# Ledger of designs, part 10: VHH binders against Protein DOG1-like 4 (DOGL4)

Target 1, 232 residues: Protein DOG1-like 4 (DOGL4), of Arabidopsis thaliana (Mouse-ear cress) (q84jc2)
Amino acid sequence: MSKMRNLVEEKFLEFYESWVIQLELYLHQLLIAHNNNTMSETELRHLISKLTTHHKAYYTAKWAAIREDVLAFFGSVWLNPLENACSWLTGWKPSMVFRMVDRLRKSRVVLVEAQVKKLEELRVKTKFDEQKIEREMERYQVAMADRKMVELARLGCHVGGESVMVVEAAVRGLSMGLEKMVKAADCVRLKTLKGILDILTPPQCVEFLAAAATFQVQLRRWGNRRHYVTHS
Key: E = the ipSAE of ESMFold2; O = the ipSAE of OpenDDE; V2 = 0.75 times the mean of E and O plus 0.25 times the DockQ between their complexes.

## First folded at step 30 (VHH; framework vhh_7aqx_2)

Design B44 (from B39 with S103T; at its last look DockQ between E and O 0.81; V2 from the best seeds 0.74)
Fold by OpenDDE, look of step 30:
Structure B44 (fold): chain B 232 residues (1-232), chain A 124 residues (1-124)
Amino acid sequence: as target 1 above (232 residues)
Amino acid sequence: QVQLQESGGGLVQAGGSLRLSCTTSGFTFSEYAMHWFRQAPGEEREFVGAITWTGDYDDYADSVKGRFTISRDNAKNTFYLQMNSLKTEDTAVYYCAADYWYTESTEPSEYDYWGQGTQVTVSS
């Protein structure tokens, strides 16, 4: 089925395409830095800063967009089906990034005991936060089928104007709730990212960010090979 | 040296308005999301509102939504809390906080920098 895109979808699609292109450029730089042991700590920190700024730009754009139409992000027409299938509340699941951290431990990167301990604490905290959000989402999803909505659904399309208004109000309320949940999820993402980057050394941060960016870019590439994404 | 200084607090009657400022120095202001918190006597510190790095997005606690507005001026390294329709329940010490990210954490230690606070008293 062909979907009609609204203005929010179109604008964000354009933004995201550009954002991903830039991410690929940064990924290239991260890989170079990772393979080049001659870069100074200052240079590494600068590169890390560019990446973190880039991510902040994404959420700036996202949060502006979800204020206009949060439902656009539950369709996410700018993502292919594979990317969408891997999405948790309109983005990456925070707890998944610890798989990237685990990769570091299996590579040439040596984490000291203190780092390992902090990472485990962060993992537990992140999981807890995810679960809180999931419970809240369930509450909203169940609440959508409240007594009034069920009765309205039963009456069907023969309901009067007042009923239409009630439905619209309910949908608006749901949208507002969804916006809050999406924002909360994003905060957990950012908090998790912050935590990881605070624990890791600059070289380790570069490797982590490279791994994360690689996964994101490859996921998109794999998905696109299977499904053509129509871009306006 | 990093500094965050709140100003504009004071005594105001219920229904009145007050504008708080947080002036910062010692760090790149435009790279940080800025937050307002408040703490009433005997109560825990609570989130009031926040604004993103560029000011394109702001969020508020339900208790102040529609009454309070946050803005920022990156050129002046200052952000603001416009408080309208003040209530006695708004009486608290108001703090500004900086976060490189936007995490809305309930843990004060998760924020990068804090101000010393400014007293706001709303009388009946």
Scores: ipSAE 0.820, ipTM 0.917, lowest interface PAE 0.6, mean pLDDT 92
Fold by ESMFold2, look of step 30:
Structure B44 (fold): chain B 232 residues (1-232), chain A 124 residues (1-124)
Amino acid sequence: as target 1 above (232 residues)
Amino acid sequence: QVQLQESGGGLVQAGGSLRLSCTTSGFTFSEYAMHWFRQAPGEEREFVGAITWTGDYDDYADSVKGRFTISRDNAKNTFYLQMNSLKTEDTAVYYCAADYWYTESTEPSEYDYWGQGTQVTVSS
């Protein structure tokens, strides 16, 4: 396990570094599109597709990695401490993305009432799904700990070969449960993104994606600068 | 315009194997995650398994894990379900579904496109 965990962490760190660099390049394209009113709907949809494909690549790599070592994603070495502190089940909290939508509504983005209604329905659904995940995580953790405590008490701590098998089963159960919860959280993130991008027009999607990418890039930059300052 | 067509269903003995295909048209197949569902008479529609856009990740319902394998061929716009060690409980109509992102939800409204279904009957 420890050997696969080290390999998983090293591979994903390398992937993530490249992924963020490419995100910064896409951010440049988003900012040009945001400031330019001459792009066609087709051009905007192609740019949006590049961003969604980039995010799909992230999740594909992440899910492959969590299958081998989900614990690597809690306190990840590829994130600075500020990024880690902002994580909810290894990623951004789905309902918090609506703060960016609210900021866009305060600015030059005008949403028609049908869009506003659909966004509010999505916000409610997203909060509901988050609460379900949080309740399931709490129930799963309690049930898993309770089952492990009962099993260990029955076997006693003196039994050699059988104790090893029980410990291995408990560790596998914990990892599988956490993997399931991380995937459930990621699926809520993806459903929320799908809903927002389906409701918004292509120009509005570009503004949303630019805001989201800006936030992620700035969070990484500020966290990295704080790290260097505190060590100087 | 969008079409998902399942094929390969039929009658098979318990313990046997069967391979389902889902042929697609009218959308950019490689941009969609693909899913298998099934529905037995008198039962609710049940998630079977899913595979991501490029095929690099798949996952399955606990009831079929280890027995069923999902794959896709983006060059042929086709999605497959290999079913081994079939049980009478696997008898159902099997549906393929597509979603631009990825979900394992049992809510049919969370999927962009659905196929018409193919019957799989596992006899004792």
Scores: ipSAE 0.607, ipTM 0.827, lowest interface PAE 1.7, mean pLDDT 82
ESMFold2 (binder alone), look of step 30: mean pLDDT 81; pTM 0.810

Design B45 (from B39 with S105H; at its last look DockQ between E and O 0.33; V2 from the best seeds 0.00; counts 0 for: pae E 2.3 > 2)
Fold by ESMFold2, look of step 30:
Structure B45 (fold): chain B 232 residues (1-232), chain A 124 residues (1-124)
Amino acid sequence: as target 1 above (232 residues)
Amino acid sequence: QVQLQESGGGLVQAGGSLRLSCTTSGFTFSEYAMHWFRQAPGEEREFVGAITWTGDYDDYADSVKGRFTISRDNAKNTFYLQMNSLKTEDTAVYYCAADYWYSEHTEPSEYDYWGQGTQVTVSS
């Protein structure tokens, strides 16, 4: 079903389409590097740097878009934003990346005991940071619900948004808090990515990045609803 | 060796201005996000502001928004903090920090490199 998009959503989707096309080109290079025993460590590090730079561009564009309108990254349930905030803020939980690492360990990637220990420490830290965000989200949802109900009661409104001005004020307050939490979640994602790339050797990083890029391309193909991109 | 060196601190009257600099060497500056922190005596280190590797995105702690401005000059490997309308509560040691990824976390281990700090003292 077709939808009317706001300008922020349209601009980000234009960026995202170009970004995914370039990611697919990098995926090709990652797969070649994975099968090429003659690439030097320097060449592998240059390829890894291209991927990290590409991800940096994604988040810079996302944060600029979120600053303009964070609600464009949630579903079209404007009256009940709690339903949109029950999922992880516009993305996968940061710790989900460890399922990909675990699959690589079982099938293709050989890790030294020291790497395994460091990855487990990183997993624990990532889970801890996730829990901090979840607790903050819970406090924020409670505070917003209380504030919203007080404002509606003062205007003699039932839940249902009879006054556009009161609802718009509540939405602005919600959007400021959601922007902060989405960015916090993205920062945990980036720190987890950094930690993984620091622990893995360059060939292992190439395998990990190839798996991650494959997953991202498949998410686009499946049209799965994501809290940060809506396909048309 | 990676080096981050803050400068420009000092004593200033409330309402005044200071400009801090962070000069860097030993890493590819343009690939790093840069951050300002501060720490008052007996307090925990506090995020002040950050700017991404290209300068296209920046953000600030609520306590300094509208008064502080950050900028970077990738050609000079230098990162700046312009502080206006200073208050006595801004008194602290100010630190620059670099991270390959962007962060606003308060834990020092979250950042790749730290400077040694420069004292800013705002008197009434």
Scores: ipSAE 0.479, ipTM 0.764, lowest interface PAE 2.3, mean pLDDT 79
Fold by OpenDDE, look of step 30:
Structure B45 (fold): chain B 232 residues (1-232), chain A 124 residues (1-124)
Amino acid sequence: as target 1 above (232 residues)
Amino acid sequence: QVQLQESGGGLVQAGGSLRLSCTTSGFTFSEYAMHWFRQAPGEEREFVGAITWTGDYDDYADSVKGRFTISRDNAKNTFYLQMNSLKTEDTAVYYCAADYWYSEHTEPSEYDYWGQGTQVTVSS
């Protein structure tokens, strides 16, 4: 069955397509920097700054869009099924990025003991924050089936106009809750990224960002090969 | 030159209210998440609350949740801390900080910019 896209979906799809293209360009630069030992710290920091700005742009656009229609992001028509399957509350799961950090540790990157300790502390904190959000999310989802809604469901479609109003109000309430949870999750993502970047040196940051971007880009490519998505 | 200036601090009785302001200059305010911290005598600096650069989300320490509210006015390069139902335990120097990211519980040196602080004293 074909899904009719709304205006929010269309606009964000266009934005995301462009955003991903730019991410690929930055990924190329990150890889060059990673393999080029002649780049100065200033140059590396500049590159890191470009990536961080790029990510902030995504969340700025996302938050603008979810103010209009948060439900669009729970369908995410701009993502393929594989990307959607890997999504946690409309984005990447914060604790996942520590896998990227672990990869660094197994590569040529040497982390000092102080870095390792801080990363573990951050990991624990991130996990805790994720769980808090998940519990709150569950609360909203369960609340959808409150006593009033259950009674309305039991009565069926014969209740009339008043029941429609109640359902609409409930959906609005849920949407507001979802919006809050999505934003909360995004902030955990931001805190996690910031935390990691603060712990790592500029060269390590470049490698981390390259790994993260590579994973994102490849996930999209793999998903598209399995489920070809035609976007304008 | 980057400047962050806190104001609105002072002496207030328990149960009272106070509104702090942080006025900024020298950087693009609308691009930074803004944070409030506080430090009581003999205690470590602690996170109070933060707001994203877009103002779409704000969060608070559990100790102040429900009592404190953060807001921002990008046109005035200023953000605020509304403190209600103040307690003696809220007595501290309050600092504003700017971070290009939305952060929480990071080292002070990891934030981009800091204010000088404003004293808040809550009497019993």
Scores: ipSAE 0.753, ipTM 0.888, lowest interface PAE 0.7, mean pLDDT 91
ESMFold2 (binder alone), look of step 30: mean pLDDT 80; pTM 0.808

## First folded at step 31 (VHH; framework vhh_7aqx_2)

Design B46 (from B39 with T54S; at its last look DockQ between E and O 0.90; V2 from the best seeds 0.00; counts 0 for: pae E 2.3 > 2)
Fold by OpenDDE, look of step 31:
Order: structure tokens, then C-alpha cells, then sequence
Structure B46 (fold): chain B 232 residues (1-232), chain A 124 residues (1-124)
């Protein structure tokens, strides 16, 4: 059943499609830079800046959109089921990037001891921040279930104008809370990215960003293929 | 040399308005999210508000939401805090901070650059 898309979903879908296309273009540039070693440090830094700016654009758009309808980002229609399944609070889980770094280390990337130490410290901090958010989410969910859901259920039994107002208020409250949680999660994501990029050299940054972009693009492609096969 | 300089602080009566400015130099202003913090004597530093790189998104602490507005002028390397309906509890040293990314954390180390602060005193 084709889910009816609201205006926020439609607008963000359009944005995201364009954003992904641009990401693929940058990915191509990153791969060239990495595989050919033809770029100077200055050029690499410029390329990195383009990618980081691209990501910043995503979050700007996202935050504007979630202010309108945060619920649209839970079960996002612009993502396939696989992408959604891999999402943590409407995006990538921050701690996952360290697994990516670990994979890079096993393949091509040589990190000095000082970098390894800093990455480990960052990993610990990131994990702590994730857990903190998860605890807050749990607390929020419990609070909502115990109080607001009960109220909503009670109101459902009494259809009236006042009841509608209360329900609307409750929904607004829920949405505001979710928005806060999503923002918090995004801040941890950005902090994590900042930390990693500060630790890595420009060539390593390029490789990391390429790996991240590759993962994102491949996840989308794989998910789309599976989705089409299932619905064909 | 990187510089962030706050200005516009002072004494104001409750219910009054004040506009703070943070003028920056030494870095690409348009690439940084800008933040306002404040710290009252004996209290912890608290987040006031922030604005993204292009100014397309801003957010505020609940305590100031609806009263304070942040804006930025990338051509002037300056961003602002418009404070309306000031309360005595708004009395604090106000700091501006810059982050290449975006954060709402009160941890100073999460931000790239900090100003020296400007005193805002709201009298009853």
C-alpha cells in the first residue's frame, strides 16, 4: 500500500534524492583522490571541505524539516526498508563509524599510536553519549506510555471538542520530545565526525569519507534491489 | 589570529531589551555554526542558542525561547543575540562560541573558538 506522503515528506524526499546524487559525485572524486594519490594536501583538504559542507547541508535541511514533522523521519519514506532498519534515531549510529575505521586499519590505513589512542578515547566518549541518549529516550517513552497514552486512550472513549484539543496537545508534546532526541542524536553524530576528522590526516580523511559514502550508497542500492524484487 | 569579541552588554531594567554582537576574525565565518552561552556567578555555563552556518536554522534553550533571537551577517563576520523581555534571571556573562560543526553541549572543548564574554545585568 503506497503510504500517502505529506508535504514534509515530499519536500524532503526531493531534497534527499538530490543530495544523494551529489554525494555519489563526491564519492567518485574521493575515490579518485584516494586511488591515484594525485592530489596535494591542499587539494585534499578542499575536497574534504566539500564533503563536510555537503553533510552540514543535510543536517540543516533535516532540522528544518523535523521542526515541521519529526514523525516523518521515523520510517522515512525516502529510505528503503533496509536503510530504515539500519537507522538509529533517524540516522546512522555514531559508534558504527569506529567499525569503519577499524576496517580501514585492517586494509590500507596505517595509524600511528597517538591516533589509535585518540580514536579509542573518542570511541569511549561516543559510546557514552549514545547510551545517555538511549536512556533519555527510554525515560521519555516510559513517561509517555504511562501518562500521555493513558490520557489519549481515555479521551478516545469520549469524543468531544475538548478531547480533541487535549489529544492535539499531547501529540505536540510527543513531537517536541522526539525532536529534542533526534537533535541530540545528530549532535553526537556531528561530534563524532568532528573527532574522527581531527584525528586523521587529510589522506586518511579522504579514505574514511569515501568508505562512509560507499557504505551509504551501497546500502541504498542493495535495499532498493531487494525492495523491488519483493514487490515485483 | 582568531578573535571573537562580544559587545552590547550592560545594565538594563527587567522587561527591557538588549542586543549583543559577536564580531569575529581570523577564520572563515560562514563555515562555522555560531553559539551563545551564558554563565551566572556560581552557576554552570548554559547553552542559550545557536545558528547554523548559513543562518537557515536556529535553536534556543527553553528558558529563552520566544524572547531571544539569534541572527548572523556573514558579510560582516558578525552574529547577534537580540534579547527581549529580559528577566533578572538573565543576568550573566554572555559568551559567543564558534564550531565548524554544530553542538549544543556545554563542554567548552567541543567548540573551536570562544569569546571573552560580555556582562549583562538585568535589574528589577
Amino acid sequence: as target 1 above (232 residues)
Amino acid sequence: QVQLQESGGGLVQAGGSLRLSCTTSGFTFSEYAMHWFRQAPGEEREFVGAITWSGDYDDYADSVKGRFTISRDNAKNTFYLQMNSLKTEDTAVYYCAADYWYSESTEPSEYDYWGQGTQVTVSS
Scores: ipSAE 0.860, ipTM 0.942, lowest interface PAE 0.5, mean pLDDT 92
Fold by ESMFold2, look of step 31:
Structure B46 (fold): chain B 232 residues (1-232), chain A 124 residues (1-124)
Amino acid sequence: as target 1 above (232 residues)
Amino acid sequence: QVQLQESGGGLVQAGGSLRLSCTTSGFTFSEYAMHWFRQAPGEEREFVGAITWSGDYDDYADSVKGRFTISRDNAKNTFYLQMNSLKTEDTAVYYCAADYWYSESTEPSEYDYWGQGTQVTVSS
């Protein structure tokens, strides 16, 4: 498994770096569309489609990689420590995206009452789905704390081929369950994104996608700029 | 107008094979994830499997994993389900569904478009 994790990490690091570069290029296009009221509704929908297609490519690559090594996505080498610390089951927490929508409402985006009602319904549904996943993850963690798993982990702390094989078998079982949990979390993320983009108008979708991309870029930049403290 | 049309259903003996097709029109097929569902009389619809927009990722319900395979041909706007080692419990009406994103939810309202269904009957 260690070799497959290194291979998965190498390939996904290359993919992710390219993916983020392209996201930054799309962010530039989103900001141009935001600043210039020269784009038609058709042009805005095309730009939105580029962004949704770009996110679809991310999930396609992620799910392929998860099948090979889901653990690579917990504490990922392609993310800085701040990005990893903000992750919920290997990605952004679906309910938190509504804070971004709320921020847009306070600045420039005017939502009609029908949109506000639909967004609140979506927020409740998203939180319900999140809580369901969190309860299932909690059940999985309890099963991992089962007496037999604790005994296997204790044996794995000893050196020797038998201990390594027992630990590797336990990790395989954990990995299969985590793959399903990560996939379920990603589906909640996609359902939430779909709901928001369906409720918002094309100009509002551009605003939202720009804010989301900006936040992702800022989180990466802030996490990369921290300095080491001096020895004491 | 949007159409999803399943075909290839019929009667087959247990242990046999069938291939279902879902031919689509009226939307940009390559932008949609495609899904197979099935429903026996008196039962809720059950997720069978799904394939992403590009065709590079697919997944299946545990009950059919290893026996069923999904594929798509974006040039022909067609989506397939190859069913091998069929069991009597596989008897159902099979539906294709399209969604702009991807879902494995059993809630029919979460999918953008649905087919009419095709009957698969596994006897023995």
Scores: ipSAE 0.661, ipTM 0.853, lowest interface PAE 1.5, mean pLDDT 84
ESMFold2 (binder alone), look of step 31: mean pLDDT 83; pTM 0.836
ESMFold2, look of step 34: ipSAE 0.491; ipTM 0.759
ESMFold2 (binder alone), look of step 34: mean pLDDT 84; pTM 0.842
OpenDDE, look of step 34: ipSAE 0.859; ipTM 0.941

Design B47 (from B39 with D58E; at its last read DockQ between E and O 0.87; V2 from the best seeds 0.79)
Fold by ESMFold2, fold request of step 37:
Structure B47 (fold): chain B 232 residues (1-232), chain A 124 residues (1-124)
Amino acid sequence: as target 1 above (232 residues)
Amino acid sequence: QVQLQESGGGLVQAGGSLRLSCTTSGFTFSEYAMHWFRQAPGEEREFVGAITWTGDYEDYADSVKGRFTISRDNAKNTFYLQMNSLKTEDTAVYYCAADYWYSESTEPSEYDYWGQGTQVTVSS
């Protein structure tokens, strides 16, 4: 149950721990920019670029890792149980990120009519894309269950190396389908992020990125405190 | 001003090889994922492959896996498509596209910038 890690999990754990530490450092810079009335648009755009580059590095590493072991990203060892419980197809749910946008609208951020219209269009498109992925996941689950039932019947009647090879080939085929699905979900996440950051002004983007990073850091801290207390 | 310019197209016999280039300017190349598309006459535009911002990950359409290789040279702001074992069905205009994020969608509006295209013709 515990301390059972393969090589992919060990490598990504090390990557992710460093990645989160750097995210916390960027959060500090975002909070300074949030409180600083005198930052130029150029300075804000540079900071936003650092954050987007940081997220791009995450997805590049993730996609490389899922080619080796997509299942590692379902119940990940680099996340605490609270973080894992909040995951939708190995990451944040695209439609729920609009809660962060809604919080910006309730704070001091003034969105003009054109921004509001574009954000609502994006919200609808994002929900549509999510539902498409959920339908494909449902089809995958049905296909996996059908194959599992057939293979359990065959294993009940067959013993030998050929049975292991057939099962291994079937599992590899299903893992490839799951990898494509995780990648598709990530692409919806990136398109949603692109849409939000394109619609918002640079100061609004800083506030959005700060809110998102704060939520991620706090979720990790709260989950780690619960985990520590449970084991003590 | 952003510019994407494809080159390296031409006529080639089936089984042959061809290397396409996409030279870029007017944006920070390493911040963009780069994509190849193709479109044959009377057909819809088809995704060929993509490479991430710094080149550490690439992906391909099933129809070209194992035959085509994508690469990028961020020092030269140039993006490549090496095409091997060409078939007559590979005949098309090939386009490069750039996106600040990443997509494998066939919807042209999901990409920030497009090139003009270069013709590849594979003869029997």
Scores: ipSAE 0.717, ipTM 0.882, lowest interface PAE 1.2, mean pLDDT 86
Fold by OpenDDE, fold request of step 37:
Structure B47 (fold): chain B 232 residues (1-232), chain A 124 residues (1-124)
Amino acid sequence: as target 1 above (232 residues)
Amino acid sequence: QVQLQESGGGLVQAGGSLRLSCTTSGFTFSEYAMHWFRQAPGEEREFVGAITWTGDYEDYADSVKGRFTISRDNAKNTFYLQMNSLKTEDTAVYYCAADYWYSESTEPSEYDYWGQGTQVTVSS
């Protein structure tokens, strides 16, 4: 039996497929820029701006969608199982991007001591913020199992119309909390990205963004090879 | 030089309406999410609401939801706070802030630019 998609899932799936295609195009440009030392700083900044604008479009679409149905993002039918397995609160884990930063340290890119220090401070702060969100998320999840809901679960299919309304109200309450947490997580993602891009030079930013985009695109490709996902 | 200038503040009776404006210059307005904050006497600064870069998404504090509306005009480098059904507890200095990305934090350092603020007083 195929899962029937709701309207939010269908719309966001279509958006995301197009968004990923565009990301691949930008990735190609980033790689060219990275391997071509002839590009001016102005050109590099322009390319960076294109990428950041692209990400802004994603979050704008996401936040509009989660307002309608945040639960759709906990199924994420637009992602394959591998992508979902690597997701944290419906997206990439903020602290993960520091792995891409670490790659810069091992490449031809020389980070000055001041940059290294700032990046480490940012890493610590990011980790702290992640943990705060995780604790709050846990509270919402556990709260779903209140006394009344546990009793209703015990009654099973013998519940009347009033019981159905109670369950629906509980789900709405959870959804509101989840939306708040997803939004908070996204804010941490954006804050982390902002911090990194502010610390790095334009050439370093290009390399970082290329690394991040490469990982995202490749993860999707790897997952698709393992699991066929039907996209309509 | 970057500038953010709030306007439209003043004295209004409870139940009344007021429209604040924040006019900007010195940066690419359309690349920044815009935010409203307020600070009442003796209280901490609080988030009021924000609007994304293209104006397609807004979010608000629970205390102002249904009463306040944020909008932006990128052609005019200006965004707005429409305040309806004003209450005495809405009395505060209102600030606009710009962030290249998006935040709802009350930490001033998380934002790129700030206005000077405009006084809003709601009388009973």
Scores: ipSAE 0.886, ipTM 0.949, lowest interface PAE 0.5, mean pLDDT 93
ESMFold2, look of step 31: ipSAE 0.687; ipTM 0.863
ESMFold2 (binder alone), look of step 31: mean pLDDT 82; pTM 0.824
OpenDDE, look of step 31: ipSAE 0.860; ipTM 0.941
ESMFold2, look of step 35: ipSAE 0.555; ipTM 0.796
ESMFold2 (binder alone), look of step 35: mean pLDDT 82; pTM 0.828
OpenDDE, look of step 35: ipSAE 0.864; ipTM 0.940
ESMFold2, fold request of step 37: ipSAE 0.673, 0.467; ipTM 0.859, 0.773
ESMFold2 (binder alone), fold request of step 37: mean pLDDT 81, 81, 81; pTM 0.817, 0.813, 0.818
OpenDDE, fold request of step 37: ipSAE 0.886, 0.876; ipTM 0.948, 0.951
ESMFold2, last read: ipSAE 0.374, 0.634, 0.634; ipTM 0.708, 0.842, 0.849
ESMFold2 (binder alone), last read: mean pLDDT 81, 81, 81; pTM 0.818, 0.818, 0.812
OpenDDE, last read: ipSAE 0.874, 0.882, 0.883; ipTM 0.941, 0.948, 0.949

